# Miniprotein binders against b1l550: the designs that were tried, part 192

Target 1, 279 residues: b1l550
Amino acid sequence: MRLPEELLERARDIHSEAPSHRIKLDRVGSFGLKVPVEFKGFLLLAEADVWVSLPEGRRGVDLSRQVEAIYELSNPPKDPFSLCREAAISLLEKLNYADSSGVSIRFDAPLQDGESLKYYGVEISSIASDEIINKIRVEILGMTACPCTAELIRAYKSSEIAATHTQRSLGILEVSTKAEHPDPDKLASIIERAMSSPLRTYTKRPDEGGLVIRSLSNARLAEDVVREMIHLFLEEFGHLPEDTHILAAVRSMESVHMHDIYAERSFSLDEIRKEISSH

## First folded at step 18 (miniprotein)

Design s54
Fold by OpenDDE base, second read of step 19:
Structure s54 (fold): chain B 279 residues (1-279), chain A 95 residues (1-95)
Amino acid sequence: as target 1 above (279 residues)
Amino acid sequence: SPEYRKLLLEAFKLIREAYKLLREGNPEEALRLLEKAFELAQRAFELAEDDPRTRMALWLMAYIRELQAEAYKKLGDKERAKELKEEARELEEEL
């Protein structure tokens, strides 16, 4: 039942009232929206968060207007990068009391694996104020082999090839830049190359054996993986602005422990270049 | 055959050393070891006489080509790196 229009005209606009406490809020919005996006020829259902800042003199945000802003731009479905950026700008235009806005879009990105598909997690964000900051987070699973256990087993058995425990490891690259969003497939590739081996959706017996042997040959600590990710990132994306901020991280789901091993480095491009050049 | 296993083990030893050299920024020396490793893997392939061991030897040959491609990429030889990657792909298709 729609309420009679006459009742709506008499209703006080609660959102425009002065709050009891004059305090600015940084983010107020709708989280967990579902929006269609087109990504590399695939139509995907993504999860989206939309928000704006709220000034101290306003009680609440017009949430319906926020939702309308992103859905208007989602029909027809478009690439998530453009959607994110355009929606962030549109939010500021529609909600003129806000000094900042933000949009975040999350989905599983398809990645070709021979004749099959695997996936990686991606979160694309844009924050608009006096400037636009674009953020992308890529998460992909790989395999790591422990070099320490390999060395222990080698010493014990006096074998040239030592077995070691292997585990799934989650690699993470997060990039914040004033430039356009970096290519997520390239970021995923960097993470996979930094691991002992990639994961495969479909393996024949020889391929499975090969993946394990490859991992043994490329045994890496979580720390090694993070350092390799940073190195490969600099080779591929060294052209980004110097104020670009990067988080490189690995969460190793250790197979011999009940807990995970975690390693990370946060840095700007300027900072890390200076660090590497000093050695 | 005992000889087949010996050749593969020796190849793996060279691959490990080559990988260390690659990480240390010495791709030229890594390539020398990888070339020797490839020769050993190829000999192992010849000895396998179309048994299931042939697949392991082929895989090892392909893997060595991938590592060689990586080394050439670090040396700035993109053309040779592409050729070696294609050879690796061809060997993998025979698996």
Scores: ipSAE 0.000, ipTM 0.178, lowest interface PAE 12.5, mean pLDDT 86
Fold by ESMFold2-Fast, scan of step 18:
Structure s54 (fold): chain B 279 residues (1-279), chain A 95 residues (1-95)
Amino acid sequence: as target 1 above (279 residues)
Amino acid sequence: SPEYRKLLLEAFKLIREAYKLLREGNPEEALRLLEKAFELAQRAFELAEDDPRTRMALWLMAYIRELQAEAYKKLGDKERAKELKEEARELEEEL
């Protein structure tokens, strides 16, 4: 069924009307959209959020066409970084009352793990205004081993390889930059190298033994892991603009406690360089 | 899997062609392409070796069913459109 043209002409444009309260809104959009993406040769189902700012003098946002546009941009599936940037720019182009737009895309990224794959979490965003800010968050599980218990057992047994408790730890790196998105595989690699050992999708007993031995001989506190992540990040990505912001964090799921341990540090590249050079 | 990827890319190509046909007012030909796309997505689902690839194929199958429902709606077959929309919902629940 089609509506008569006269009805459409006489209908109020609700979205362009003044609101009851003249209050600006920061983000108005469609959240939780399922979109296909292509990441490093893999076709994956991602979840996307799309939004724009809404000025104090406008009642609402017409996002139906923007939802259609992101699906049109998604076939054929393209890399999530290009999709994120192109969709954010397109929103500002099409919705001229908006001061800013944003697109966030979340997916599980594959990593080659011997003959199989393991997956880590990726969330990317592009926020467009007078400039474009690109943000990426990578989360990957690894293993940590307690150095305190290791030293106690080593002293007791006089062994070079001490027994200690191990646990799964979630490593987190988040980067916000005016440059293009950092490669998430490199961020995942930094996290895994900062851990006592990586996790595997499947191991036979000899491989499992090697993983445990690596973890035990490389025991690290959550605080140690965060500092190592920052050190490795600066080695790989120190070339990014000085106003690049980073969050490095670890959540350790302690096997000997009913609670988790959490450590984090947020910083800009300018801030951390000055701190390190001071002492 | 190279076969998994090829099946999905062919399904996406058929969906683009079907979407254009729907916009041009040819839902009959769109339905033919969409049914072929569904068969390709279903074969990809059978080849999926892990949860992320399974979810990709399942979502595509559901999306194709939604497009078929729209095509039947344009043909005036409201009952078949409703059935296909319900099949799409059932596929999405398996995600």
Scores: ipSAE 0.511, ipTM 0.840, lowest interface PAE 2.2, mean pLDDT 85

Design s55
Fold by ESMFold2-Fast, scan of step 18:
Structure s55 (fold): chain B 279 residues (1-279), chain A 95 residues (1-95)
Amino acid sequence: as target 1 above (279 residues)
Amino acid sequence: SPEYRKLLLEAFKLIREAFKLLREGNPEEALRLLEKAFELAQRAFELAEDDPRTRMALWLMAYIRELQAEAYKKLGDKERAKELKEEARELEEEL
């Protein structure tokens, strides 16, 4: 049964009341909202989470105000980075009891691939308080080839390009910074360049052969890929603030095993520079 | 597709105009614009070349149906509002 709206207007303001237990909550909000965004000329449906901190003396959050904050900024669709930052700021302005706010936006980003498109995963967030912290995570599939098996087959057959097993590998770069979000296309490019070869949406047989030969000529362990991703990241984004935090990871779906191989490294720019310069 | 993008942007423009009309107390004119927006989104859906663009158009169709349901509710037409809300639900289940 639905109650009249006038009756609901006369009800107690539950959210502003004192809670049964005086405990602060870190994140309270609306999760899984569908929002339109414009990315690189494409109109895409993204998923958004919006939240605020809740002080120990307040029972609940006004969820309708949170939804208003992001949807007011979603028509016309705007770039997801501006939407993320502006919505986080708007949440703090609309919900003045909160000490912090956050917005996360997830979408599949198009990447031109010859005459067709391929898609890679992007998740961005902005967390606002007395400063703004921006985070971006990019995931894209590529191909790796095993150098160990390649060396064994090369020795056996005396071939310059040794046969070996290949597999899909998921590359991951995550960046947290006080600067603006890094361009996800550049992060995706770093991941693909670190792999043995990229994957294609559509290939004719000669192009397929070329990708396989490229992969075999550039055989890499998951560990090699992570190190190369870090190297390439530092060359393109080493100018970011020293307290910028990065996660680089690869999950290799090994074709000769029933399990995956995983390699990862997290670091700050300050930390990695000191490590690389060590003897 | 340039046509796909243009259709969606026109639909979003009509939705913004409809919101202004709803705030001004003109739900009848808002409904006319929303129906036009739905037709544009439906054409975009038919032109979609991959899953992400299909989902974008499909969501917009559902969103417009939700806005129409809200407008009919304000006009006191509860039956029409329920029908449109159910169409929106069915469209969203396809996502």
Scores: ipSAE 0.611, ipTM 0.874, lowest interface PAE 1.8, mean pLDDT 86
Fold by OpenDDE base, second read of step 19:
Structure s55 (fold): chain B 279 residues (1-279), chain A 95 residues (1-95)
Amino acid sequence: as target 1 above (279 residues)
Amino acid sequence: SPEYRKLLLEAFKLIREAFKLLREGNPEEALRLLEKAFELAQRAFELAEDDPRTRMALWLMAYIRELQAEAYKKLGDKERAKELKEEARELEEEL
């Protein structure tokens, strides 16, 4: 039933009213939207969150206008980096009462694995205010082999190649910068290279054996993986602004325990360079 | 397949044009484009089979139904708009 236009003219704008409590909100928006993106020639359906700040003098946000903003920019599908940045800016333009906006886009990124494909998780974000901050989070599974158990078994059996327990480990790199979003494939590569071995979608028997042997020969603690991730990150992305913030983390799904092992380091580029140079 | 991608890109082009027409107050012409876009998206869905690409085609079909509902609402056809919104919801539940 279309409401008579006359009734719409008489209806008060609830969102523009003064709230009962004059309190600013940091984020108000729509979460879990589906949006198409183009990534490395793939057309992907991503999940998106869009939000703006709400001033203390306004009761509510125009949510419909937020949704329109991202969908207007997503057709035709474009790269998620440009979409995040452009949508964040567009939100501030369309919702002039907001002093800040943000967009986050999440999807599984395809990654070539021989003749097949594997994937990694990616979240691309942009936050707009007086400046634009670009954020990217990459998560990829790898394999770790425990060096402690390997050493114990080596001592027990006097074997050159010691058996050890292996587990899947989730590596995480999160980068926040005023520069452009770092290349997520490069971030994923850093994580995989920091682990004992990558995971494969498809392995033949000889290849599987080789992968396990490689892991055993490159046994690493979760702590070792995080340190290696940081080292490799500095080699590849040391050109980013000094105020760039990084989170490097690993969650090891430990095969001999019911709980996970977790290690992380949060730092700015300036901070970590000073730390490494002091040794 | 190259055909699948071509169909989706053509559908998106039509949707973009239809959306512009809706904003300009031409819902009749928008509906003609959206109908063609739906046919393309449906063909893409059929080509995707049980592939993850099916989700994109389903999403596109749902989105087109929502835009069609909005166009019919602007034309004053409330009954058809309601039917199309329900179809959009059913497609979204399959995502």
Scores: ipSAE 0.042, ipTM 0.510, lowest interface PAE 2.3, mean pLDDT 86

Design s56
Fold by ESMFold2-Fast, scan of step 18:
Structure s56 (fold): chain B 279 residues (1-279), chain A 95 residues (1-95)
Amino acid sequence: as target 1 above (279 residues)
Amino acid sequence: SPEYRKLLLEAFKLIREALKLLREGNPEEALRLLEKAFELAQRAFELAEDDPRTRMALWLMAYIRELQAEAYKKLGDKERAKELKEEARELEEEL
C-alpha cells in the first residue's frame, strides 16, 4: 500500500520542534559520504563527514540540505582544501540555527615513486564559527632500524655496518592552524626524511639491497624519528601563526616483539620555540 | 593515464548537463546523456592502473546508475528504476 502524498503536507516539522531534553549537541551531520576530489591533477574518491552544532532548543538538523550542498560543490571535482572550506562556510550560512560547522575529507594521496605511484593517508578538516580552523593529518609508512642491536653486533664483529632488525614505522604529522592547510606532500616528505629510509611500491633485488643498507646505516629509535620530524617541521613551517598546534608521532611495528613502540609529542609553535631556546 | 582523466572529466561534464535537465523536467534527454556518461566511466574503469583509480571510476558508474534510476522514476518506469538501483548497489559494494 502506497502512502498518500497528503500525509507529507500535514506531517509535523520534526526538526524544528523542541527536543525531549534541552541539551546542545556539538556535532550533528552526515558521515561517510563518498565525494570525488581533484588533488594535484588526480581524480580521487574521498570520504567526507559534514556537521553542524545543534542548539538546545531544536530537535534536529536538515541533513538532506547538507548532503545536497556537498554534492553540488563536488561537480566538477575540485581540490579537497577548497571543498572543505567552502562547504563548512556554506553549511553555517544555510543552517542559521548553528553556531559552528565542520567538514572532514579523507583520501589516499598519490606520490611519485620512480615509475610507479605510492599512496599515503591524508585527512583534512575545516571548522567554521566566528573564525576558521584548518586541520590536516598525514600518515605515511617508512622503515626504521634498531640502533641498540646494531651497536651490540658491531661491537661483537667489529664491523662498520652492523646487522640489526628493521621494521615498518608509521609516521604521523597533524597540524591545526588558522592559516591555510599545509601542503600534505611536504608533510609526507618531512616524515620520510626523518625515517631510516622510505618504503617503495616495487623494488628489485638490487634496489631492495640498497634500501636495507640505507636503513641500517641510518638506524633510528622511534624517539629519534619524532624529534627529527619536529626539527624538519620547524624548518619548513616555522612561519605559521604562533598558536598553530602540531602532533608528531611514530608507531614502530617492532619485528622482534609482539607489540608496537609508540612515541609522540604535541605542541604549539610558541611552546616549542620557548623550550628549544631555554636549552 | 591522460586518457583515464579525460574520460572521467567528460563523464562529469555530461552528468552536470543531465542534472540540469532533470531539474528542468526533461528526464528523457537526461537519460541519453547519462548513458553516454556511463560508457565513458566504464572505459575509464578498464584503463585504471591501481586501486584508487579503480575505485574512482567504479563509484562514478554507481552514481550514474542512481541518477538513471531517478530519471526512470520520473518517467513512471518503476521496473527499470529498480533494476538500475540494484546495479548501483552492486557497484557500490565492490568499493
Scores: ipSAE 0.661, ipTM 0.892, lowest interface PAE 1.5, mean pLDDT 86
Fold by OpenDDE base, second read of step 19:
Structure s56 (fold): chain B 279 residues (1-279), chain A 95 residues (1-95)
Amino acid sequence: as target 1 above (279 residues)
Amino acid sequence: SPEYRKLLLEAFKLIREALKLLREGNPEEALRLLEKAFELAQRAFELAEDDPRTRMALWLMAYIRELQAEAYKKLGDKERAKELKEEARELEEEL
């Protein structure tokens, strides 16, 4: 049914009306959009959220313009970093009543694992206002081995390689910066290197043994993993602006408990450098 | 496969041109391009061997059907526009 042009005009008028309560909203938009992106030579279907601020004097946001903005920029598919930045800027240009905008894009990033592929979770965001802030969140599973149990068993059996319980652990790095988005593959690599061992999509029997031996040799607490993630991050990304904010976290899905162990540290680059230099 | 990616990129190119034509008020020419784009997307779907590739092809097919529905709506063919919108919905449910 073609809605008469008059009805469309009336609907537009409703959004421009003064609200019953003059309150500014921080985020109004469309969430869970599907958008194509190109990432490292792969064409991926990503999930996207788009939003703008709404001033106190306007009843509603033109949601159709928001959706159009991101889809116009998504054809042909482009890298999600550029898409986030360009869409955030475009939203402010198209919706001139907004003082801020934001775009978030989520997908599973492919990562080569020998002859196979594994994946990690990534969320790329850009927020535009007087400045542009770029955010990236990477989540990847690894394996941890408990050093406490290892030490107990080592003491009991007098073995160089002590058996210990192992578990899957989710490592998280979130970076917010005025610079360009950090490379998500590098962030994923930092998380994997901070774990006792990476996970593999497939293992041959000899390779499984090697993976377990490596894990036992690198037994780490969740706390150790977070500290190692921070250390490795500083080595790779210490050149970022000092006001760059980082969240490093690990969720260990413990095999011997019904609950998970969680550890995190939130910090700016300036803050953590001062902390390390003081020791 | 290199062929799969080529088909999708060619389809996206045609869609971009079709969108321009729709904005310029030429829905007839837009439909011709969208039909070609759909054929390319369908071939890509047939070549898809894994879930990620399948989803991309399905998404593209659904999006093309929506654009075709819009074009027919501009031409005044409401019945065909409704049919194409339903086809788009069915494809989206498989995503």
Scores: ipSAE 0.040, ipTM 0.551, lowest interface PAE 1.9, mean pLDDT 86

Design s57
Fold by ESMFold2-Fast, scan of step 18:
Structure s57 (fold): chain B 279 residues (1-279), chain A 95 residues (1-95)
Amino acid sequence: as target 1 above (279 residues)
Amino acid sequence: SPEYRKLLLEAFKLIREARKLLREGNPEEALRLLEKAFELAQRAFELAEDDPRTRMALWLMAYIRELQAEAYKKLGDKERAKELKEEARELEEEL
């Protein structure tokens, strides 16, 4: 049913009213919007969240203005980094009662995998206030092989290559910086190189055997993978501002356990350099 | 494929022009462009090689159907608008 439009003139402006309780809210917005993006030559359907801060004296946010802002900027589809930054700035300009705004865009990013494609998870955010903070999170599956079981079996059989259990592991790199977003393909590459082996979308039988043997020969604990990810990150992205914050993590879906193994480290570039240089 | 991308970009161009025509009070011309945009999106759907590209094409087809429904409402054809909105819903269910 459609209500008469003249009711809009008689209705109170609820959003502009004082709230029941004078409490600031950090994020109020539209979550789960579907927006097209262009990434590395691919047109992909992304999910976006848009929000602003809400001051203690205002009851609500105009959500329709948020949706219109991001949709105006998404046609034609553009790269998600530019969309994220431009939309966050636009939200602050359009909703002048807000102290801060933010936009997060999530999608599955294509990565060339031989003659096929595989996908990894990307979430890009921009948070605007007096400054713009850019955040990116990359998640990609790889393979790990247990070095403890490998050593036990090697001792038992006196083999050069020991059998061990392998499992899928999820690698995570998250970067928060005042600089431009890091290239997610490079972050994904760092994660895969830190693993015992990458996963493949399609593998021919000889290639599959080779992948497994390499994984067994490059057995790594979740703790090893996190340390290697940090090492490789510093080689590739050590030039970022010193106050750049990084989270490196691995969740190993252990094939011999009913539970997962998890390892992580959060740090700033300034912090980690002081730690490494102390040795 | 390169053809998939080209078809979608052309559809987006037509959609942008159609939305402008709808704002200017020209729903008949908007419908002409939206019909062409739908054909392009449907061809892109047929060329899609994986789930992400299939979802992109399906979403665009649903969005075009929503815009066509809006145009028909402006023309006073409520029955056709309802049919198009129902088609949009069916396309969204496939996402």
Scores: ipSAE 0.405, ipTM 0.792, lowest interface PAE 3.2, mean pLDDT 86

Design s58
Fold by ESMFold2-Fast, scan of step 18:
Structure s58 (fold): chain B 279 residues (1-279), chain A 95 residues (1-95)
Amino acid sequence: as target 1 above (279 residues)
Amino acid sequence: SPEYRKLLLEAFKLIREAKKLLREGNPEEALRLLEKAFELAQRAFELAEDDPRTRMALWLMAYIRELQAEAYKKLGDKERAKELKEEARELEEEL
């Protein structure tokens, strides 16, 4: 049902009115929007949040302009990086009272896995003000094997390949930069290479056996994985601006404990280079 | 499944070719490719075994309908363009 146009034209513009309390809000927007994106030859359903800052003298945000901004740019579907950046800028253009805007787009990214596909989590953000800051977070599962138990069992049984507990571990890389978003496939690759072994969607028995043997032969602590992720990140992305901020983290779902083990490091490129060069 | 992925990639290839034809001023040939793309996307929808794959196929179908509407608008067929935009909206609402 649609109300007559003349009623809408005569209604008070509530959003433009003064609020009950003169307090600035940091993020006001439309969250959980469904948008199509083109990612590396795939058409994916992504979920988007769009927001703007709201000044202390304005009661509300024009939400229809937020939806218009992302809708216009998402049809036809385009890559999520361009969509994120362009939508953030468009929000500032359409909503001139805002000091800043932001867009986050999240989806499961396909990754070739032999003859099948596996998926990893991607969240891309762009925040626009008098500058634009791009953020990307990649999460992918891998396998870790405990080196401490491996060494104990090797000593006990005198075998060349020690038994140890293995578990799924979640690797996380988050990058915040004034440059373009890093390629998430490269970030996912860094995480997987830092693990004892990657996980597979599908394996045949010989491949499964090989993967298990690889993980047992390449046992790593969560702390080892985080350090290796940072090392590999610097090799691939050390060219980014010095003020680029990175979070590297691993959450290991320990099969012999009722709790998880977690290790992380946050740093800027400037900070980490000074730390490494001091040795 | 491998067949689901193959259908989506084939449909997407046709969509890219159709977009190029629309930019080059050949909406009639674009419509031919888009109709093929829609059939492939619909077959992918039928093969989808889980909610995420079903939604991807629905988005592809909606996107194809939007492109077909643009093509008909360029041909001066405003009524067919409107019908296709309505079909795209209905497919998007299924999400």
Scores: ipSAE 0.000, ipTM 0.123, lowest interface PAE 17.3, mean pLDDT 82

Design s59
Fold by ESMFold2-Fast, scan of step 18:
Structure s59 (fold): chain B 279 residues (1-279), chain A 95 residues (1-95)
Amino acid sequence: as target 1 above (279 residues)
Amino acid sequence: SPEYRKLLLEAFKLIREAQKLLREGNPEEALRLLEKAFELAQRAFELAEDDPRTRMALWLMAYIRELQAEAYKKLGDKERAKELKEEARELEEEL
């Protein structure tokens, strides 16, 4: 049984009251919401966070309005990019006391892998104020092979195919831009192409042998992978606004060490173009 | 500016109403609201004093054009839908 809505006329409006301390809060919202999204022909269950800024003179946020904003836009399911941008803007329309709003959506994206599927991680966000900033992070596993050990073994054995250790490496591309979100499949492709070889969901022995030989013939340091990711990113997405910020990183799960190797570079498009042109 | 923000939020309110109408099978009424939303977004574009606010207004304008294309497709006007999709793409390229 629902309590009569007329009781709201008698109850204090707690959210609009002055707080105990006049302190602005940057992010107040509903976190961990489950929302269906439509991504490239797939219906996926995503996880969303929605938030707004809270001014120093207001005690609380209308959380029901936040949930209304995202659920109105997620039924029927739509692409997560439009959902992210539209929900962020809708939060500002519904909650006029807020200076800014944000939405973040996370899901595992399917990618065709022969006769099967593999998955890569996607997190997108949109932050709205007098401007909108879109952010996307893509993470996908690939394989790397160590060129240092390969060279040492080649010198020892004089082999045409150098033996070396291989390992799973996680590639990461994160883009923050005032343009629309980059296509995550293209970001995932950039990461995989920068690796010694991609990983597969399943392979038969002849195909598996071919991938291993390809990886061994294309040995790359973590540093090499990051540089190649940046190069390929600029070829595909160099048209984005000059103030676009990118993080390119790789975490190599070294098979011969008890620890991982990590390499990264953060940059704006303006910064990297000047650096490349100076050399 | 407060006027810039008010125009953007009012445009988005109309966009949300139009999206509901499109889902309910009323593309004619959706087009009426979307045209009004475009005028508000365009006025916000004219009031934008810096590139970030200009980009925000351009995105709403591009999005409105995409929704108008969907509405015309539902009405069977494929040529008008194509024209509006091309206009949306051109607006996005100005980002």
Scores: ipSAE 0.005, ipTM 0.421, lowest interface PAE 10.0, mean pLDDT 83

